# Designs tried in a protein design chat: VH-VL binders against q96il0. Part 368

Target 1, 167 residues: q96il0
Amino acid sequence: APERGAERRDTAPSGVSRFCPPRKSCHDWIGPPDKYSNLRPVHFYIPENESPLEQKLRKLRQETQEWNQQFWANQNLTFSKEKEEFIHSRLKTKGLGLRTESGQKATLNAEEMADFYKEFLSKNFQKHMYYNRDWYKRNFAITFFMGKVALERIWNKLKQKQKKRSN
Short names: E, the ipSAE of ESMFold2; O, the ipSAE of OpenDDE; V2, 0.75 times the mean of E and O plus 0.25 times the DockQ between their complexes.

## First folded at step 14 (VH-VL)

Design Ze5 (framework fv_ebrasodebart; at its last look DockQ between E and O 0.32; V2 from the best seeds 0.49)
Fold by OpenDDE, second read of step 15:
Structure Ze5 (fold): chain C 167 residues (1-167), chain A 120 residues (1-120), chain B 108 residues (1-108)
Amino acid sequence: as target 1 above (167 residues)
Amino acid sequence: QIQLVQSGAEVKKPGASVKVSCKASGYTFTEYYISWVRQAPGQGLEWMGWISAHESYTNYAQKLQGRVTMTTDTSTSTAYMELRSLRSDDTAVYYCARDQSYLPRGHDYWGQGTLVTVSS
Amino acid sequence: QAVLTQPPSVSVSPGQTASITCSGDKIGDRFAYWYQQKPGQSPVLVMYEDSERPSGIPERFSASNSGNTATLTISGTQAMDEADYYCQAWRSSTAYVVFGGGTKLTVL
């Protein structure tokens, strides 16, 4: 009896989009949507004379982005899995096979799928609420540091102007 | 004062499961992540995984995938870590730690540790 | 998997400056954290977010993070600073926490 090879459960490849912006870019770059999260990754520019505050802001933004990517990647995977299970279960209950007579993948109608979406949203409602809360808190912190960086830049420009007037 | 208090030492046989608890106090439990870190005798720190306070999502170290489950009880502000199919190499001090802010970042507070011994 | 590399041991005389390095690919793009662990005790956070010092940590502790190296510096090292030190960072690809191998600091 041939040993059925244990299907290596494809561990979701750590598919951070290998989008590398051009080395000479002085701007943030937006990559294509990630295949798992469907979110567009941002590659943050690193200035040559990055201040400690700018660096902190950049790192906060980067971490927040990565957190967001991971959350949605996992959520989408869970959704896809549960959707497939729902479809299979419903087809089985109807006495229908997974494939039609024409060999196409059997699907449920829009009304039946609406039940799935309602159930999925209800089940994940609390999860989404907490996600939203954390998302707002993170963005608030980022916005606060953006303000600090803006003030620092203004101050530095003023100092430079004063130094030029004194010479 | 912020404190993480863990359950007592455990002795288990190979193949058994262990569940360690971590009771948090002194802060809003639901606003932070909890990480679990273990340390084998004479070895370094090994991260096991993190959990959001509301069990909304977890992330486990690849090495422990399928064997570890992290949960929380928000009513008691307690985090739990279950490790199944124990092996001799799972003998370690297990720590719960609070992650800073809303990301699995640095750990600002640590439990006292729970020694889990796996012996035949 | 990118491992954070630390020297296994560092030795300093009392009053001298100790420097512990943590090397990793693009660690400078992440926040680095440092922990002190004494024998039989839980780790204690001594530095967070590259260079920030928690309340209660002496000013002699400082840290930096640039390029591929994070560094913990202890100025005026005291006998009480003898411990194991671990660096830590968050790994972007997996959202894993990664620790360095640890450095034993000995005060001679």
Scores: ipSAE 0.661, ipTM 0.858, lowest interface PAE 0.9, mean pLDDT 89
Fold by ESMFold2-Fast, scan of step 14:
Structure Ze5 (fold): chain C 167 residues (1-167), chain A 120 residues (1-120), chain B 108 residues (1-108)
Amino acid sequence: as target 1 above (167 residues)
Amino acid sequence: QIQLVQSGAEVKKPGASVKVSCKASGYTFTEYYISWVRQAPGQGLEWMGWISAHESYTNYAQKLQGRVTMTTDTSTSTAYMELRSLRSDDTAVYYCARDQSYLPRGHDYWGQGTLVTVSS
Amino acid sequence: QAVLTQPPSVSVSPGQTASITCSGDKIGDRFAYWYQQKPGQSPVLVMYEDSERPSGIPERFSASNSGNTATLTISGTQAMDEADYYCQAWRSSTAYVVFGGGTKLTVL
């Protein structure tokens, strides 16, 4: 029931996932995992009277989320495709069909799949290292702007207290 | 001094392939994406795709999917764009442009452009 | 695919204010960018992250981005501002870049 707001209509590689935040929420909320990236999207709360700095932070966080989701959607798709190609190739080498006698999809044991995982991790090592570097830098930038927003909010609260005291 | 220097103009026959280079200098190459943007004579800007300098992230415009390949060589700080199965409507000036990978600062530096003419 | 719509042309007299619009569904939820292109030259970034000016761009250039419309404003327009102007935004579905169709600014 809690996930009935989620909706997926598009079967294209990029997919389309729709969901709505709970009404009366004044905070960000997290949706169900995306079909392709397997990451949970964050719907950012838009404050009443959002400042330009708050708007910039929100747009930066949204852009970073979309960058992150697209990266992992591509990685997961590549992983799945290469895994199936590996399984198909190994079964063909063993003289086995793609289906068992019961009609189920044929599979490899854990020891055989370990070869695939090692190969995949090895060839994607540099890509993941650079992804982590960019992710670190993006988080540093977001944290920096979050600090600016926090300082702005403190300043605004101090101004409000001064105004209330003066009046 | 930040610069993006592209390879020279090319004339190709329909069905041929073209590979344009973009050599970056004056900045840390691996901290930026390189976009490829083309402009047909008298027309507007059309985004073709972008590639991270370390090739961890690459995305192509839908209409060019299957015909375009983007690569980089970090040892020479050079980006490449190859377009295959050329048609007359691929005649355009092809630009490379950089955008920072972790801050969306926009395409602040552009190459000088490479004219690719496709004619029989 | 997202579409960004710009007027094909805008004409102003020297010293007047030019306004160039860029319309797209919820463009105000994205960062908008503006580029100036003069004949035979590469585009030049004139505004980034909605309203920020790069070093070397005159203060008469300003921009806003809200709702479905981003706007580039050139105050006290000069003959040297005559050029084609393109808006750009980042769009989500495929993590791609979208350019507007361009606006020819004529200073008569």
Scores: ipSAE 0.638, ipTM 0.845, lowest interface PAE 1.0, mean pLDDT 84
Fold by ESMFold2, look of step 16:
Structure Ze5 (fold): chain C 167 residues (1-167), chain A 120 residues (1-120), chain B 108 residues (1-108)
Amino acid sequence: as target 1 above (167 residues)
Amino acid sequence: QIQLVQSGAEVKKPGASVKVSCKASGYTFTEYYISWVRQAPGQGLEWMGWISAHESYTNYAQKLQGRVTMTTDTSTSTAYMELRSLRSDDTAVYYCARDQSYLPRGHDYWGQGTLVTVSS
Amino acid sequence: QAVLTQPPSVSVSPGQTASITCSGDKIGDRFAYWYQQKPGQSPVLVMYEDSERPSGIPERFSASNSGNTATLTISGTQAMDEADYYCQAWRSSTAYVVFGGGTKLTVL
């Protein structure tokens, strides 16, 4: 079985517990970091008697995780590309080659690289602001569905208790 | 009130490029992705790709990688799709459609479509 | 490559129930969406998030999604429902939006 990334590897149990917090899913697993996004995916458990509302919550959480992984995978790729372009440009300005005399990739020191990091963050500031806004909105929607699920579970417990007493 | 208005029909020769515009109004442009979907005559819908309104990232359909570029201009609430190296089988109606960036409600509003005809 | 398979056509009599299927590997793990397209018109969203109906869509439209099949159901089918219907899903293995091939609904 060849390596296909974090989703196919065995992972340590991370979501298994005797207690399931009311706002969190039970029996979820956290995998190793994705090689493109550097985020640890959550592998959501599908309970045996999942209600339609619980299913919608799980799907929303799954889609939000994938949306987040796509954003950071794209940003990591852009970061890597622009970092190499910056190094290449600065080496050219110094009259240096892309390789040292030993054939190793030439690089810049930490002080020289600080200009890149500031420029990258400044250039992408607006994109990150909109990403954070959408992240907040997604978490608000997830919280709303968690509340609905919690109320549904309370109602089902009360209904089950009344049914037992009627027999 | 919500509208997506696309640029007019175009006739192109094979090997040329086309750029279709999609002007949004009646909603907050930066809260939505714009998808581009095409439909060849007598055929079904084919998803071409999507772009976030603030250009955080873009996903293109695999068969179109390298030939398509999607951009936005938030100051004019306009999305653009450019298809290069046109072939006769790119003849289609090209639609823009929106989808929320934070809650995937589907493509709830569509442009009127732009017919692109590729003929020699 | 991700594929969503729909029957090419479905025929029903007025007043009867139409059922249009959309088959895809584990489509029930993702939200499914349905679009109606009448000749010469843009598509119209008729169902979202598996089973939710947009405002303005008649109550006779319903949908479900589980396992490998999403289904659009139109009860009390009317002549105005005659159109092409497309399913759509987002597949996590590809991270892309996918449309089904479409189903022509004919109301005899």
Scores: ipSAE 0.547, ipTM 0.787, lowest interface PAE 1.4, mean pLDDT 82
ESMFold2 (binder alone), look of step 16: mean pLDDT 90; pTM 0.932
OpenDDE, look of step 16: ipSAE 0.538; ipTM 0.812

Design Ze6 (framework fv_ebrasodebart)
Fold by ESMFold2-Fast, scan of step 14:
Formats: structure tokens, sequence, C-alpha cells
Structure Ze6 (fold): chain C 167 residues (1-167), chain A 120 residues (1-120), chain B 108 residues (1-108)
């Protein structure tokens, strides 16, 4: 299980409390959802003896994560902005104010909002299609490099096993 | 042959807007981002932003947010960059350059550049 | 200004090794790229993904990226290598493209 970089307290044999910093984690860990993209960031663990190939994989994964987070942050912002513009436009057409007598934001009913959702999905179909294509290609590249890293690790384990047996 | 061909030089007044085009050929347009990079006379390269070929991803330099808009036309394999509210310090050569959308390999092909002069 | 720092100029004699540095906080965690620009011309990609060389770029060009510093190395420097060189990387917290300030390489 991935661990979040939380505080941990351990008691030494002397009875002294210890603070365990997040960096003591030996695994990738997952943060809280970003308020704009609604995606959880992954903080990648860096092995002590990271190979050049492992470093390349980590750089690709980090760049892909940032690319993905930015796409969804922009998409969510665009959705929210266009939704508010749609509501404002429809209320203006009806001759209604933007707020109720109680000071709350005026809203449209579910039937009226269905038109907005239908239009938004249709308008963004091509955009999402190309996003999915690029997302799949990026994950294919990451999977390919993960395979290379796995082969490298198997090779290294075989070398270590042979060395131990030859001693 | 892979090629990016840009529109010709422009002379604009302060406060005007300019729209530069970049026509791609020799490759699958939708597999690459187009970056826009400018260079003021005697100065270095400054990244302005980039756009994916079908506008699924667009990102602008913070300094230019609100003044720059990037678009594409996949039917003509052309990218566009519009800069509004021009100032004299926007005088520069503007370049388009491609990079892969799924694996960043660097900007391997560049347009010839478009000189935009903003007169006082 | 760019967050990647390059020396403004580097001078070498013909046949010597030129070394151009590009410094940024934890730059080794990002891919570095190098571009060559001659007067009146568009930039040309000479190195990508830290140490990879595009087809058509001479073997005398090599590069590394470690710690806070990426380095472009030109062995047996020739007069034709005289140009401005720019490094490029991605920002640590964003998918932003950032260029270094550029280094003018003079071959005597």
Amino acid sequence: as target 1 above (167 residues)
Amino acid sequence: QIQLVQSGAEVKKPGASVKVSCKASGYTFTEYYISWVRQAPGQGLEWMGWISAHESYTNYAQKLQGRVTMTTDTSTSTAYMELRSLRSDDTAVYYCARDQSYLPRGHDYWGQGTLVTVSS
Amino acid sequence: QAVLTQPPSVSVSPGQTASITCSGDKLEDRFAYWYQQKPGQSPVLVMYEDSERPSGIPERFSASNSGNTATLTISGTQAMDEADYYCQAWRSSTAYVVFGGGTKLTVL
C-alpha cells in the first residue's frame, strides 16, 4: 500500500519519542486530490542506487503526471466557467437576476441543465478523443520502459545469484 | 521533407494585435505539439506557450496570459498564435517549433521565423 | 528571465574541447535539451533527453545532466561550431518549457 508522507512517532528503548520524516518511506505515496484537477498526485520514491534507465522512467512518469494534471485542471476550469456563463445567459433571457431574494445564486432546473451537459459533451468530443489517444501512447511508453527496467533488475539479480554461488 | 512555414513579417502599432501562422507539412500533424518561441533583437529565446494539434492541450507562459491565444486548423495542418495589446517590447522574431505529444523529444523542427515590429 | 543559468560566453581555440553549462535547481530530475543558433537562422536541436544525439549531429557533440548542472561538450571544436547555444528543460512543478539565457561560443 502507498503511504502518505504523514508524521509517525516511535518510542525508543529509552522512552524517547521519535519523529519519522516522510523520506523514510520506501514506496511511492499518494497525496490528496488537487482542488482543480481532482487527481491525486503521486510522489515517486527514488531508489538509493537508481540506474540511468530507472531515472529516465521516473522522469517520464513525473512529466506524464504533470501533463495529465494540467489537462484536467484546464478541463474542469473550462466546464465550470462555461456552466456559469450558460446559467447567466439563460437567467438573463428569462429576465431574472443572478441571485434570489435570500441572496443565494439563482439556478436552473435539471431539465434546463441537461441542454448544457449535452452541448458540452458534444463540443468536447474531439478534444477528449485526442487526449485519450495521447494518454494511451504515454502509458504505452511508460509500460515499455517499465519492462526494460524489469529486465535490467532480473539481469542484476541473476548476476548477484551467480556471484553468491561462486563464493 | 518535414517543414514548418510561417507567415511574413508584420509591422504593427502599439495596442494592435498580430496573428502569425505556421503551416506544417511532411508529417502527421496531430501527433505533435506546436510551441511558440520569440526572440527580441539581440536577446535569448523566450517560450510563449504550446498547443496540441487538435487543441486538446494548451499551455501559455504566465507573463503572456490574457494577451496570447493559440489555435490550430487540422484540415490545413496550420497553427496560429495571436498576441494582443502589442507594446514596443513585443518586437521580436516569432518562431513555431514542433515536439512530440506523447514523448518529449525536443523541438526538432523550427519555422523560419516571423519578424513582428511594433512601432512607437 | 529564464530560471536556467548559462555563462554568457565561452571561448576556445580550434581543436580544443568546449564545455557549456546550464544550471537549475535539481535539473537532474528533468530532461535537458540543447539548441544551436547561428546568426539569422532558426535554432537547431543538437542534443535531446540529456545525452541523446539527433541523426545528422556530429559525434563530437555530447552532453550530460547531473545534480544541478547539465553540460554540453563539443570535442575538437571547429570554426563551424561558432554559434549561440541554448539549454532547455521542463520546470519542476509545471509542464512549462524553459530556455537558458544562451551562451555565445567563440572559436578564437
Scores: ipSAE 0.566, ipTM 0.791, lowest interface PAE 1.5, mean pLDDT 83

Design Ze7 (framework fv_ebrasodebart)
Fold by ESMFold2-Fast, scan of step 14:
Structure Ze7 (fold): chain C 167 residues (1-167), chain A 120 residues (1-120), chain B 108 residues (1-108)
Amino acid sequence: as target 1 above (167 residues)
Amino acid sequence: QIQLVQSGAEVKKPGASVKVSCKASGYTFTEYYISWVRQAPGQGLEWMGWISAHESYTNYAQKLQGRVTMTTDTSTSTAYMELRSLRSDDTAVYYCARDQSYLPRGHDYWGQGTLVTVSS
Amino acid sequence: QAVLTQPPSVSVSPGQTASITCSGDKLSDRFAYWYQQKPGQSPVLVMYEDSERPSGIPERFSASNSGNTATLTISGTQAMDEADYYCQAWRSSTAYVVFGGGTKLTVL
């Protein structure tokens, strides 16, 4: 009784500002680019009376977004790592230092970098092709569930009209 | 008809490596991820990672990064999991299991399991 | 860090309803899955995407996922349902798989 209910501490990340949708948003909205994937996240609006089917659609869309972001974060990391290794290897072969006098990373000319880009694109061609296939199929599945949600909403409106006609 | 068949039991010394295979049949291999899950004697299920058939998407459990490698051979519809620098606490039954790559339906088919024993 | 908490054991009489819980922070933001494992056997998927039942799984199995808790419900529990049950979810932001610690269901 000395204190009237301590305010509960919500779970929040220490020292980080979390990106979140505007309060009382009635629509989906787009956030800033993720630092790893360079993709803009979509924050999904949650209806007050969300049906189980609507929940599944939202979870599928959220999971697909995370899958997409993870793929591109991994791909960008792999590209950067392999590019750096290629540059260091070529500079070592030439007997050149890894940094310029200004402290910036030493780079190769465009002709030398063309070899790396060709190898990287060739090496990752199948990976990107199957990513595109899965991305297409995932969006097809989302579209299918969107159709199911639309049919559910139509059915509910029809049921409400039938109920109104009952005395 | 749909089957995942794993390689046989292995006994290894600490510091060695083990490579477990998982041969898929009865479905289109390239439309599914293969997940690797292990279970120590008397313990629960522990996820190790998963790999898509063409390595378009590969993720490993953080505690195993640097020690585990997952690969596939689409010509034989086989997935592989190699675990290096084995320790006694790596003794477990190792399972492969499939999940659909474009629709998360859970691990609907599992291999029979491969017992890996690590002892000196 | 996602952790899924299950009771270590649940006991029920034949014909009664068994309820197995799986708790995790904001678990209902993710799909939950349930697996049955009998001694010496591989796990079997019994529920997926929170509340969907695979072909071949009896109608007495049902599930829900709300708030911080996913629940597997077995109505009219039979002796053949005696097994270890594991929940599974996808981890926030990485789509990593996380399993619960497992629950031993005893029917007798």
Scores: ipSAE 0.569, ipTM 0.780, lowest interface PAE 1.4, mean pLDDT 83

Design Ze8 (framework fv_ebrasodebart; at its last look DockQ between E and O 0.35; V2 from the best seeds 0.47)
Fold by ESMFold2-Fast, scan of step 14:
Structure Ze8 (fold): chain C 167 residues (1-167), chain A 120 residues (1-120), chain B 108 residues (1-108)
Amino acid sequence: as target 1 above (167 residues)
Amino acid sequence: QIQLVQSGAEVKKPGASVKVSCKASGYTFTEYYISWVRQAPGQGLEWMGWISAHESYTNYAQKLQGRVTMTTDTSTSTAYMELRSLRSDDTAVYYCARDQSYLPRGHDYWGQGTLVTVSS
Amino acid sequence: QAVLTQPPSVSVSPGQTASITCSGDKLGERFAYWYQQKPGQSPVLVMYEDSERPSGIPERFSASNSGNTATLTISGTQAMDEADYYCQAWRSSTAYVVFGGGTKLTVL
């Protein structure tokens, strides 16, 4: 459980030591999986002396994460809904109820479900292709800004060193 | 020249449906999302939802979920917005606007607007 | 309840600096965008990604975004700047686009 970027007191009784390193050494935090997207969110640490370029990079990463989580949450909901509709439609066609005599949910066999999976994959092929394209382009933009931030940090350190040497 | 051209004004009765079109030209349609934004007379801008060109990403305003459907036709570079079960408070100018699919960079080009009047 | 709050109106004299604010919880952690709308016309994007200007927007337009408040600043305000101004952001709680209520800028 990494420390967050904020320092504050815990309210629970404690028999163990807990500390946060100086703010500079606190890191991004990874949360539990989202119920719908099943992706783990990253909580980004905000440094005290963040440059405008570093701020832009952080905002890009945050928006890309939310875009990605929303896409997968919607896809998972669509899959579940269409699967349920397919099963109910096929059971109705066969004259069967939604539940077995034992009270369990009625299901289709593997051969019948193969039709659903084939149709779902075919129907969503282009959707996933365009998602991948946008995902790659978003990550390219993030990588590009990471490079800019790295160059900014190197340049600032070089300026600082030259200033010291001129004394 | 980048353009978004919308269909003409509509007058509808309560309970009817309206479908507004937005034809894009002058750019690669598949690289942008289309947002739909409405504005009631004398009121501010209200976002309704957006859709990617290949319908790979669609998101509707929570207030309108169940009544609105957005679609695209990539062969004609046209986006559509259908609003069902119309009420008098749906009277507004409806705009389409594009936003880049790779990065949400703001709505840089807007259609001319379509006035939809809902009256008995 | 409004997620993004703007003052309903701002008045300035020609040549003065106009400031239009947009407030929302942790708005400075998101990108803010600004639109200009004149009567009977479609909105026009005037600022994007907090402080970037689209081609064709005069340099007298500038913007900032920090904490809970984004600000659009128009220096040397001209009569032609008289319009309604809307801020916009993308909000994580619903992963949707949100517009501010709008500010009417009057140049006296």
Scores: ipSAE 0.636, ipTM 0.843, lowest interface PAE 1.1, mean pLDDT 83
Fold by OpenDDE, second read of step 15:
Structure Ze8 (fold): chain C 167 residues (1-167), chain A 120 residues (1-120), chain B 108 residues (1-108)
Amino acid sequence: as target 1 above (167 residues)
Amino acid sequence: QIQLVQSGAEVKKPGASVKVSCKASGYTFTEYYISWVRQAPGQGLEWMGWISAHESYTNYAQKLQGRVTMTTDTSTSTAYMELRSLRSDDTAVYYCARDQSYLPRGHDYWGQGTLVTVSS
Amino acid sequence: QAVLTQPPSVSVSPGQTASITCSGDKLGERFAYWYQQKPGQSPVLVMYEDSERPSGIPERFSASNSGNTATLTISGTQAMDEADYYCQAWRSSTAYVVFGGGTKLTVL
């Protein structure tokens, strides 16, 4: 019997929210917060007569969203991991176990955790600065194309009104 | 004029490491991403990863995780790609390319390529 | 992982129109990029953001995106257009760059 080679489905952690709007929807949908990024995904509607500018805007928004989702998913994972390591290290240094006598997870006080947050922010400062820079640039581009699309829609409405008056 | 100039060809043994440099000029280095792409002889283009102006913001192809490190030197406007534990199948021309930072990522400028040969 | 699929080869006569397709899952949600590569040379960006042409690229080059298929069109194909052409997109979820397998364009 030939051993069916288990196709290792490289399940890339599909951190993309599996939120699927109804197929008959004619508008954008906002999903629940993603479990990794805690960001709400937007499903963008695709009009049947989408203009090239509308398409460009949609794609810019979509890619920016995905970029943002991925960034925060990774940051949250890193944060959680480093936080846990910090707690464990500090408890060990204090000669304390990971669990209290009551069986609860041992925790650090707010002052001790403040040191962790300060260190984490300091360590990730540059990453956050670059994120912020890119975020602003992307949103600026999106806003610019939103303006273009708005103008295009106005122009198209005016042309349609003129055509109706000429007939 | 925007230019990306890469280091020269390398010959390495299996298990060794290689570090390729890419010097950028003609634009503000810190405002763009750099991608690395390789091409084995007679094969297509394979993306390896990208880096922002600082090595703290990187994304590597899954296939190369743990073996590749990308860094930048902003003072010299130079990007570096280090590939460790080299194998024969790592024999390729390696390219650095500038990525668009404001828009969806494409590569508008490319280095001349660096041939890395891995042979016993 | 979503793969971009291209025909391995396309042949055209001089002056005819060449069309190279690139298909991939959710490509309609992403911008497509096109690169020309001649033997022994670095890739050159010929089309970006589905249909935009970089400065210095001839007007005979155009591109479009319909559904999950991007198409590079070369009108009035010339002998100098003989090259490998690659499509590229940005992959969702991973922020990876993905290339097509490449298409060899031959001008007969």
Scores: ipSAE 0.647, ipTM 0.846, lowest interface PAE 0.8, mean pLDDT 90
Fold by ESMFold2, look of step 16:
Structure Ze8 (fold): chain C 167 residues (1-167), chain A 120 residues (1-120), chain B 108 residues (1-108)
Amino acid sequence: as target 1 above (167 residues)
Amino acid sequence: QIQLVQSGAEVKKPGASVKVSCKASGYTFTEYYISWVRQAPGQGLEWMGWISAHESYTNYAQKLQGRVTMTTDTSTSTAYMELRSLRSDDTAVYYCARDQSYLPRGHDYWGQGTLVTVSS
Amino acid sequence: QAVLTQPPSVSVSPGQTASITCSGDKLGERFAYWYQQKPGQSPVLVMYEDSERPSGIPERFSASNSGNTATLTISGTQAMDEADYYCQAWRSSTAYVVFGGGTKLTVL
């Protein structure tokens, strides 16, 4: 399904933490659905004192989002293109035109379209299986970096406590 | 030992096609993308596109859309790049390089390069 | 889409510190990578993830990336470091990959 939110993402973010005190957000923002992928992009919060490790985590999350959006945008385009080609091929075999008498695009009945869906699923099964594998591996890498950031934050809190005691 | 071994040099006329192979060994082929990068004589590196080992993901440089096709054969751990409608400015060394699909490690292993010369 | 600009050449004396820059709009928002290419050879990855060094690359190689600029730094530069150096932003698994124009490092 088409979405018209892409041209307005930077103007109308879809999510703000209800408990964030400043108007300048302290949290990641969720934008409107992307026009081509139907996925909602995350607008990542960049703190003023972002550590190198925090920066790497943010970049990895951003790359994973872009990879995911690219996959589904391409898959949606492929689905639409192959669906139209299938319909055209079957209409031609029946000796029918591409448009009905009312001017709408001609379609096939549900039984005929089921052949398309089965063929499309079968053709793309391996592609989706490797997508799922890579999505899992990316999430594992992100979680691992989240753990490293959590440890870094604990270390920084301990250093701040020692500084305050010495002052 | 991780290796990417490419096919030998090619001489082609304008309008022809070339297909360069890249055989991988020493690692799990399906865990990586293969990027194709070319370098014209005396010039820098130009990215051409990438493909995953099972052809699940592909992307081509906009400049080359319609002229390039990348494929793989997992049974031989080999990637292929075909460039059609060759022009003289396609004369370059063509490299394959692997890139891990889920970690941002970059192109850590490169093939030896394949010189493709396009002349009349 | 993005253009990565490098100086065409950098010269240093042996033992000195070489600094090679790579400039691009919003480059610091992406992972930056660095490659070394010696004459007649394939590129070799020397820095990844902005500042990480692969195993086998000498510790005198370091890098940073912030704002619009990534920098490769070679301390205690040796004659064997004489090569062309390319930066890269973005990698496979995203929409595109971009290389800089390259910098010839000369050790005099």
Scores: ipSAE 0.571, ipTM 0.798, lowest interface PAE 1.3, mean pLDDT 83
ESMFold2 (binder alone), look of step 16: mean pLDDT 90; pTM 0.932
OpenDDE, look of step 16: ipSAE 0.438; ipTM 0.789

